# Designs tried in a protein design chat: VHH binders against p49116. Part 52

Target 1, 238 residues: p49116
Amino acid sequence: EGPLLSDTHVTFKLTMPSPMPEYLNVHYICESASRLLFLSMHWARSIPAFQALGQDCNTSLVRACWNELFTLGLAQCAQVMSLSTILAAIVNHLQNSIQEDKLSGDRIKQVMEHIWKLQEFCNSMAKLDIDGYEYAYLKAIVLFSPDHPGLTSTSQIEKFQEKAQMELQDYVQKTYSEDTYRLARILVRLPALRLMSSNITEELFFTGLIGNVSIDSIIPYILKMETAEYNGQITGAS

## First folded at step 19 (VHH)

Design E19
Fold by OpenDDE, look of step 20:
Structure E19 (fold): chain B 238 residues (1-238), chain A 119 residues (1-119)
Amino acid sequence: as target 1 above (238 residues)
Amino acid sequence: QLQLVESGGGLVQAGGSLRLSCTASGNDYALAWFRQGPGKEREFVASISRSSSYTYYADSVKGRFTISRDNAKNTLYLQMNSLKSEDTAVYYCAADQYGRYRSPNYDYWGKGTRVTVSS
């Protein structure tokens, strides 16, 4: 049996909307986020093990972990996205909503804490200097998580997750042999992903684009969408 | 395609110091210095991670050379102190596209800058 991931799964190149506006509007943020989401889904689709699980199981997995995958994507693409600037813009837009008294104090706190968690996570990953291979394996570990409710083929999913973990372990040991604790430092970051609300992430990054439609509901369509088709839609919407 | 341009090479006396620079067209890369002396194979000198959190040095330069970077300026540096004749070489800047400061294969290379240490 071959490896879970190949070199083709390490490449994760996000193309940002062009041109970048002087003022980051909601549309730009949503489009950027949409592109990242699509890229993440496309990445998952490219994994043979993912394909082997079948369409229903694939959809269920992505529905369960899209927020985690998206967040890992944000961390990985933080520089090219100018994530700090995007988050600042989101906060500014949120302030407008606050001024209009559209949000309760508790909700504001919740959303701001979420933004803080996102930034903190991404900063922590940057400080760890997580490389492309490590990100690929971490995404695989997150993707093939058997502990979500309602999943089928959980034994197979667990097997794939173990394989991802083993490959990551081997990679880190081989590449960073002088740093014996690197693997542990990397893996202990994963729990932070489970503390983040998918609903808040959706609200912050996608509400301006999909309106009242949930990411959960569009995941099956994204998984079936071709790259060319997606690019055409994004371009047309601009 | 990442562009790397080295500078700062020159003639220096043994025991002297020199600072090399490498300008990159981007900063989202792990970066490294290599060198190739006369009649020798290219050898690793030092590497630095994207955030500068991690550095690695060849044993031959450890304690004498310091690698650093300024991401705002997209510039890599190599501070070379206590230079020896054995340090005479063309010094190359390299980048790993996956952000590995311990890369087995660097993807982008500069044209190099010559350092000559006189006895």
Scores: ipSAE 0.864, ipTM 0.937, lowest interface PAE 0.5, mean pLDDT 93
Fold by ESMFold2, fold request of step 21:
Structure E19 (fold): chain B 238 residues (1-238), chain A 119 residues (1-119)
Amino acid sequence: as target 1 above (238 residues)
Amino acid sequence: QLQLVESGGGLVQAGGSLRLSCTASGNDYALAWFRQGPGKEREFVASISRSSSYTYYADSVKGRFTISRDNAKNTLYLQMNSLKSEDTAVYYCAADQYGRYRSPNYDYWGKGTRVTVSS
């Protein structure tokens, strides 16, 4: 009954901390990533279909998919974030840890492979010039994924995902009618999101959060926040 | 607020060439050229995606005009060759905030640069 997303769900504007420091540090990276996380959660919460699932289902769903939403957000905002510069700074830090023998070789290899996968994913999305409407529908497809273990209401979640897929198809066919393969190229990129480790994402982008905070543990709080609180977290204001 | 500033307009003889530039205050947009001839509605000329992977041209300019961009300089170009009197217009730079290189609506517009093609 009506579209899954409206035009208000397409707007996704990330504002970075300013000015950008000459030498990136953990605080800047964590603030930037936190703004993106809160923007992503605010976006998800604003969707009527998501609201209809109820608080317990909302929490379970976001716990299952937050890393995929965050990764799509990184790809969408890669230019405004200067993500390549952030990742280069992280790589330099890891190289110093190797020289100083601070981390095991296996852990460093695992983290470097994750960075490479993230860079490849973001580059592939940039080459396709995925637009804001396409990102909104891709995020909805990821959000309403019924195949995560431990979810309830999977039948309703699947129906919402099918609706997001249908609306993406309609949008691409209307907007890019000359490119009959565009939808297929876009959808083939989605499986790469399941290769992204939430634990490594937390290590790369959220090490500077207050205490040893797991994103899983704060999701119920984030989803209950008032709009004014989201705006403060998204912009770093107040 | 994105700012778009066109330059490079002027008087040119039919059959000649001219290159327009548009400097943007950012490069995370799909960009386009439009034009408005005397007594006519504003019409689409060409567009280019954020990465330059995709371009699209109006049939009336295809083969004669080339759109390009330099993201390091935040600059959009329109190379206009084999100009005709019908190409006389004010040329506008436009940007789509959602990154659609086939956008139905553009959000930001420059003030335009005038191109006059004389016989």
Scores: ipSAE 0.682, ipTM 0.861, lowest interface PAE 1.0, mean pLDDT 88
Fold by OpenDDE, fold request of step 21:
Structure E19 (fold): chain B 238 residues (1-238), chain A 119 residues (1-119)
Amino acid sequence: as target 1 above (238 residues)
Amino acid sequence: QLQLVESGGGLVQAGGSLRLSCTASGNDYALAWFRQGPGKEREFVASISRSSSYTYYADSVKGRFTISRDNAKNTLYLQMNSLKSEDTAVYYCAADQYGRYRSPNYDYWGKGTRVTVSS
């Protein structure tokens, strides 16, 4: 069998909405996040092993791991997105809600901690200088996770995850042979993804765009989205 | 496409110092210095990761050369000390689009800047 990932899966280019507003409004944030989400899901869709699992399993798998994929995407695209600025803007927008007493103290704390965790995770990844190949493999590892309940084809999923891990190991050993602990250092970051709340992520990045529609509900549609439609979203073309 | 522009080359006496600069049109890349001496093949000199957390040097320049970068200025530097005649070369800046400071294949290259070390 061939490799799980090819060079085509390493490329992960996010195009930001243009022009960038002077003030990062909710719409800009949501649009940026949506593009990343679409890119991440379509990336998954482009993997032959993912396709081999079938539509139902694919949908379930993405539903289970979209937040982790998205978060890795945030880390990977942090520079292009100006993620720190986006997060700051989100905080500022939340301040309005806070002033209007729309959120409980506990909720505010949860949201702020989540933002902190996101920023910290992305910073840690930046400090590790995770490269595009490593990101691709890490995304594959989280994508093909058998840890989620209710999944079908768990044996195949596990196999694909192992393959991703093996390929990552080989890549790191080959590319960074002087750093024998790099693989472990990278993998140790993955548990942080499980600490991220999908609900809070959804609220922070997607509420202004999808309204009352959940990410969970739109995942099947995103996965079925035509290339032309996706390209339109990336380029801002209607 | 990323553009790389080297500067700072010139004539220097053996034992002297020189600082090269490379201006990049972006900063989300792993960067490296290469050099090509007269009648020689292009060879690796040094590389630096995006965050500067990792650096790597050719054995021939270890202890004498220092690679650094300023991401705010989109600039790569090579501080060359204790220069030798063997260091005479055209020095090139290179970038890896995937952020690999140990890149097997750099994607973007500058036009180079000439360094001549006289005896």
Scores: ipSAE 0.885, ipTM 0.949, lowest interface PAE 0.4, mean pLDDT 93

Design E2
Fold by ESMFold2, look of step 20:
Structure E2 (fold): chain B 238 residues (1-238), chain A 119 residues (1-119)
Amino acid sequence: as target 1 above (238 residues)
Amino acid sequence: QLQLVESGGGLVQAGGSLRLSCTASGNDYAMAWFRQGPGKEREFVASISRSSSYTYYADSVKGRFTISRDNAKNTLYLQMNSLKSEDTAVYYCAADQFGRYRSPNYDYWGKGTRVTVSS
């Protein structure tokens, strides 16, 4: 009944901490990443199909897919975030940690491999020139994934995912009618998202959060936030 | 708000060439050229994706016009060759905020640059 997403769900405008410091630091990176995370959670919460699943199911879905949503957000916002500059600063810091013998060789290898996978994913999405409508549908497809263990209402979740897939197909065929393979090229990018490590994402982008918290533990709080509080977190105002 | 400024318009003989430029205040947009001839509706000329991987041309200009961009300079180009009198128009630079190189509408527009093709 009616479309899964409307035009109001396509707008995804990230605002960065102002101004960008001459030397990137953990506080700038964490604030920038936090704004993207909150923007992504606000986006998910705004979808009527998501609301219809109920609070416990909502929390379970977002816990299962937040890293995929975040990664899609990084790709979509890579230019406004200066993501390549952020990743280069992180690589430089890692190399300094090697010279100072502060980090295990195995961990460095894992983190560098993840950075390379993230760069490759973002570059592939940029080369395909994925548009804002396509990103919205791709995010809906990963959000409504019935495959995760422990989910309830998986039949309804699957129905919503199929609806997102159909709407993406209709959109691509109408908008890019001259490119009959565009849908296939877009969809083959999605498996890479499941291979991204949420543990390493937290280390790369969220090290400045208080204590030893996980994004998984704060998701219920984020999903319950009022609109005014969301706007403060998205813009950095508190 | 994105700012778009066209330049490079002028008077040119039929069969000649002209290169238009559009300087933008940002480059994270799909971009296009449109034109409006005397007494005519504004019409699509060409578009290009954010990365330049994809271009699209109106049939009337295919093979004669080339759209390109230099994202380091925030500049969009239109190379116009083999110009005809019917190419006489004000040429507008446009940008789509959602990155659609086949956009049904554009969000930002320049003020245009006039191209006149003399027989």
Scores: ipSAE 0.744, ipTM 0.892, lowest interface PAE 0.8, mean pLDDT 88
Fold by ESMFold2, fold request of step 21:
Structure E2 (fold): chain B 238 residues (1-238), chain A 119 residues (1-119)
Amino acid sequence: as target 1 above (238 residues)
Amino acid sequence: QLQLVESGGGLVQAGGSLRLSCTASGNDYAMAWFRQGPGKEREFVASISRSSSYTYYADSVKGRFTISRDNAKNTLYLQMNSLKSEDTAVYYCAADQFGRYRSPNYDYWGKGTRVTVSS
């Protein structure tokens, strides 16, 4: 009956692998992305409303939206991750792949378009100076999306999404009272998340993770992890 | 933990100008200036968003003070023009870890720099 989110759900602190390598490599990019993924899953699992939906519904929901949560996390953490540097390194690698060993001209074009859309999304969020509270509510709106096919508890999921939207509205109106259009400017960014491909996200950020295992397939295991395991994966500690 | 160090305070005549600086150990924060005059409560002066896209000013300083930042140098500025005796205060640099440029509570504070406006 209380608020959907509390202050513990606003804290979203990503720590990068140390030391920063002299040259960016697949290992550093994958470790950084893995930390963000585990941080995002730990965040989602910690929400009482999410816990209330039950294990099978939770797994289905996260499978449907993990890429949108991850993309919001990239935007939120873009500066600490040096995301623009990571994406530039990936672009240079893809351009060299055309000459050395062609994968497919169409595939490389598709991946480059995705990178451009991701850069544009992250830049637009940065220019709006989306704060940590706003990101938490946006992630909750994305998490509790009732319109994904195959979901069981659609009515309850919709109620949670409406509550997240209401709490975002109340927060923005209270915190940024003289910026009448801030809520609208924030919400119009969300449709861009549906343009992001989970397949391409895996290729860009998770290439070194257990060969070619999809993130979708490991979601159930990530959601069952103990808190100490999350903290180890988020910080890279053994 | 974020470190904030103010500088540029001093004695200035009414009507004069002064520029305050705050050097930070990072730039991934919304930042603000506060001040506390003699016998008064600490009060908000101005704030600026992480990207500088948004600024906000207390009514008492609008048109006279300008907040700005240089993220490459991790430095926050307050340009103070048309100074009045009521502007006499210790000025504090503050930062919000959640990026709220209209923050109700700032997480990190400098030790302050003194500004005295004389007639």
Scores: ipSAE 0.734, ipTM 0.891, lowest interface PAE 0.9, mean pLDDT 88
Fold by ESMFold2, fold request of step 21:
Structure E2 (fold): chain B 238 residues (1-238), chain A 119 residues (1-119)
Amino acid sequence: as target 1 above (238 residues)
Amino acid sequence: QLQLVESGGGLVQAGGSLRLSCTASGNDYAMAWFRQGPGKEREFVASISRSSSYTYYADSVKGRFTISRDNAKNTLYLQMNSLKSEDTAVYYCAADQFGRYRSPNYDYWGKGTRVTVSS
């Protein structure tokens, strides 16, 4: 039966586009976000439990949770991405859209609230110093969420989520035995992920790469990619 | 590959103080100090998380040593007070690539700096 995750699922190395431009434009932001998305999907696909659910279930599951995985990836990679700089550049691009009357006032408010929530989440995760093993288990917990509408094999997905929770608990107890409340402090951060809008994430990070095509529509293609193709997309060497 | 360079070692009288520094080529790591006394195995001294929110100390140094870091300068510190002859060792800086401030295995190591505590 074995563990849900092995040490190969803990490595999560994001490489940024080079060279970093003086002004962070939409292309740089979109390429950076795309690398994180492909890294996250490659990670999910590599998990034997995920593979065991079958192609249709895999697609449905990732469509339901890709934004939560992406958001955890942003928090995990915030330092290497210089995420605060990227978010500042996005706000500047948003101000240009306001000046050109391209966005409604209600939309602008919604987008700014989302950016604030994202910054708050990432800062809270950094202050907890979530490690790479903990991130791997947290990502597994959100990946194997049985409560999304329209999923099949819900009982099996629930069993995998419980196993991820158990493995996180065992890991934290063994590694941070002196901090008896660490697991609780980590787990209470997860509900904030459900407040993140996939639609707004696409607008903030992906408009330059995808055009008008949604992440939802490309997930089946991403999940079917050969491993060599993933490595090309993750490093930008395609 | 992360580079770690310790400094600040030297000769100090028992009861005295010394501050060690470790300069790093990056700051996205949980970091620790280890030491190896004459004829002894390398042993854990103290560790600190990436944000400095969490620290951990070996019982033998608790209350006497303070670990800290300055991420803007990529520098780790060990403030050593009330030094004892038993603290005589080569002190090593270490880093964990997965951000575990209680790591079972550190990935990067410095070459060490010698501390000698005389009676």
Scores: ipSAE 0.735, ipTM 0.889, lowest interface PAE 0.9, mean pLDDT 89
Fold by OpenDDE, fold request of step 21:
Structure E2 (fold): chain B 238 residues (1-238), chain A 119 residues (1-119)
Amino acid sequence: as target 1 above (238 residues)
Amino acid sequence: QLQLVESGGGLVQAGGSLRLSCTASGNDYAMAWFRQGPGKEREFVASISRSSSYTYYADSVKGRFTISRDNAKNTLYLQMNSLKSEDTAVYYCAADQFGRYRSPNYDYWGKGTRVTVSS
């Protein structure tokens, strides 16, 4: 059937809202995050193997891994997003909530740890200088994970994941032949994604736009949305 | 489109040193130096990753040349020490859009700066 990914799947360009405000408000953060989420979902649906799984399986798969895909997207787009600035702004907003006693001590700790984990993960990826091809394959490996509960066609999903892993291995060996352990160094970063809470990510990045609607519930609509409708939906949600 | 502008070339005596600079319109790229000597094909000199965590050198310049970058200034450098006559060439700055410090094909190129090493 050919390779899992093509060169068309390597390009991952996020367009930030313009203009950037002097003060990063909740709306700007949410809009930026939404754009990244949409980009990530549309990337997934552009993969022929993903399409071959069918709508039900596709939806279930994305529901299971959207947080990991989103986080990889944050790492990949950290420069264009000014991610450190965004995270600092989120912390500042959180401080306001803390002062108003809206959060328990335990919850505050969880949220702060989550922000720390996000920053550390992105910093680690930057330090590794992960390239666009490697990101594409890592996202594919995360996307086609058969170990999530409730998935159908798990054998096919596993096959696609293996294919992604093999292609990544071949790519790294070819491109970075002098760095024998680069592949392993990259892959050992993936477990960090599984330690991150999707609920906390949703609360930090999406609470201003989604309200009481969960990311889980809107994923089917995002997957069916045409790219041309993307900007309109973001504007309407704001 | 990324713009690259090399500078720092000139005439230097054998055994001397020279520092080249490449100013880029952006810093989210893996960068590299190439050179083309008289009657020779363009050849790889050195490359550096986005964060500078990784560098790579051609065997012919290893131990003599140092590639570095200042992302705050969007500038790439090539410190050339112990220069030899065979180092005479036009030196080019290049960038890879995917961040590959071992890029098979760089996407953006400067116009080059001439380095002449006299005996």
Scores: ipSAE 0.886, ipTM 0.949, lowest interface PAE 0.4, mean pLDDT 93
Fold by ESMFold2, fold request of step 21:
Structure E2 (fold): chain B 238 residues (1-238), chain A 119 residues (1-119)
Amino acid sequence: as target 1 above (238 residues)
Amino acid sequence: QLQLVESGGGLVQAGGSLRLSCTASGNDYAMAWFRQGPGKEREFVASISRSSSYTYYADSVKGRFTISRDNAKNTLYLQMNSLKSEDTAVYYCAADQFGRYRSPNYDYWGKGTRVTVSS
């Protein structure tokens, strides 16, 4: 059966839209996030174990884990995205919404707490200096999660997740042999992903306004796309 | 493609100090110093993670050399103290595109800067 991931699954290169505008706007943020989403979906679809599960299972898995996968992508690409600048702009926008009474105080507190959790997660991953191989294995662990309700083939999914965990362990032990606790420090970060709200992620990154978007509804379309369509979406080429 | 340019090499007396710099065209990389002495194979000297949270040193330089970086300036440093004649080498800056501070294979290399330690 061989390894779950090959070296081709480690490359994860995000390119940002045209010159960054002088003032960040919802269109730039949404385009940047869309590129990351499509890059993440293209990555997932390229994995032979994922392909082997079949179309219905693929859709169910991605619906269940897309926000966790996206959040790992944010952490991995935080520097190229200038994520701290994007989040600061969003916070400033929320403060203006308070001034203009456009959102309830309770909703604003909820969104601000989520931003803080996202910042904390990304900072913790940066402080650990998670490398590209480790991110690939962490994304695989997230993708092949058997814990989500309603999944079929959970036994096979669990076996794939166990394989991803084993490959991560072997990689860390070989690469960072001087640090016997690195694997544990990395794995302790994973539970934070379950605290991230897909609803708030959609509002922050995909509507251009805090409002509504449904990534769940477009997952089947994204998974069916041809490779050329993915490349167009990832780079913004028409 | 990342570009790496070393500087700061020169002639120094044994027991002296030098500070090497490596200017990079980006900073989203784990970075390292290597050296190649006369008639010797290129050897690892020190490495540093992207955030500077982790450093690693060859035993031969531990306690004498300090690796650091300034990500705002895209610059890697090697402070070399208590220099010995065996530290004479061409010093190379290297970077790993996958962010491994213990990389088995570095993707980008500078052209090197020569350090000569005279008795």
Scores: ipSAE 0.757, ipTM 0.899, lowest interface PAE 0.8, mean pLDDT 88

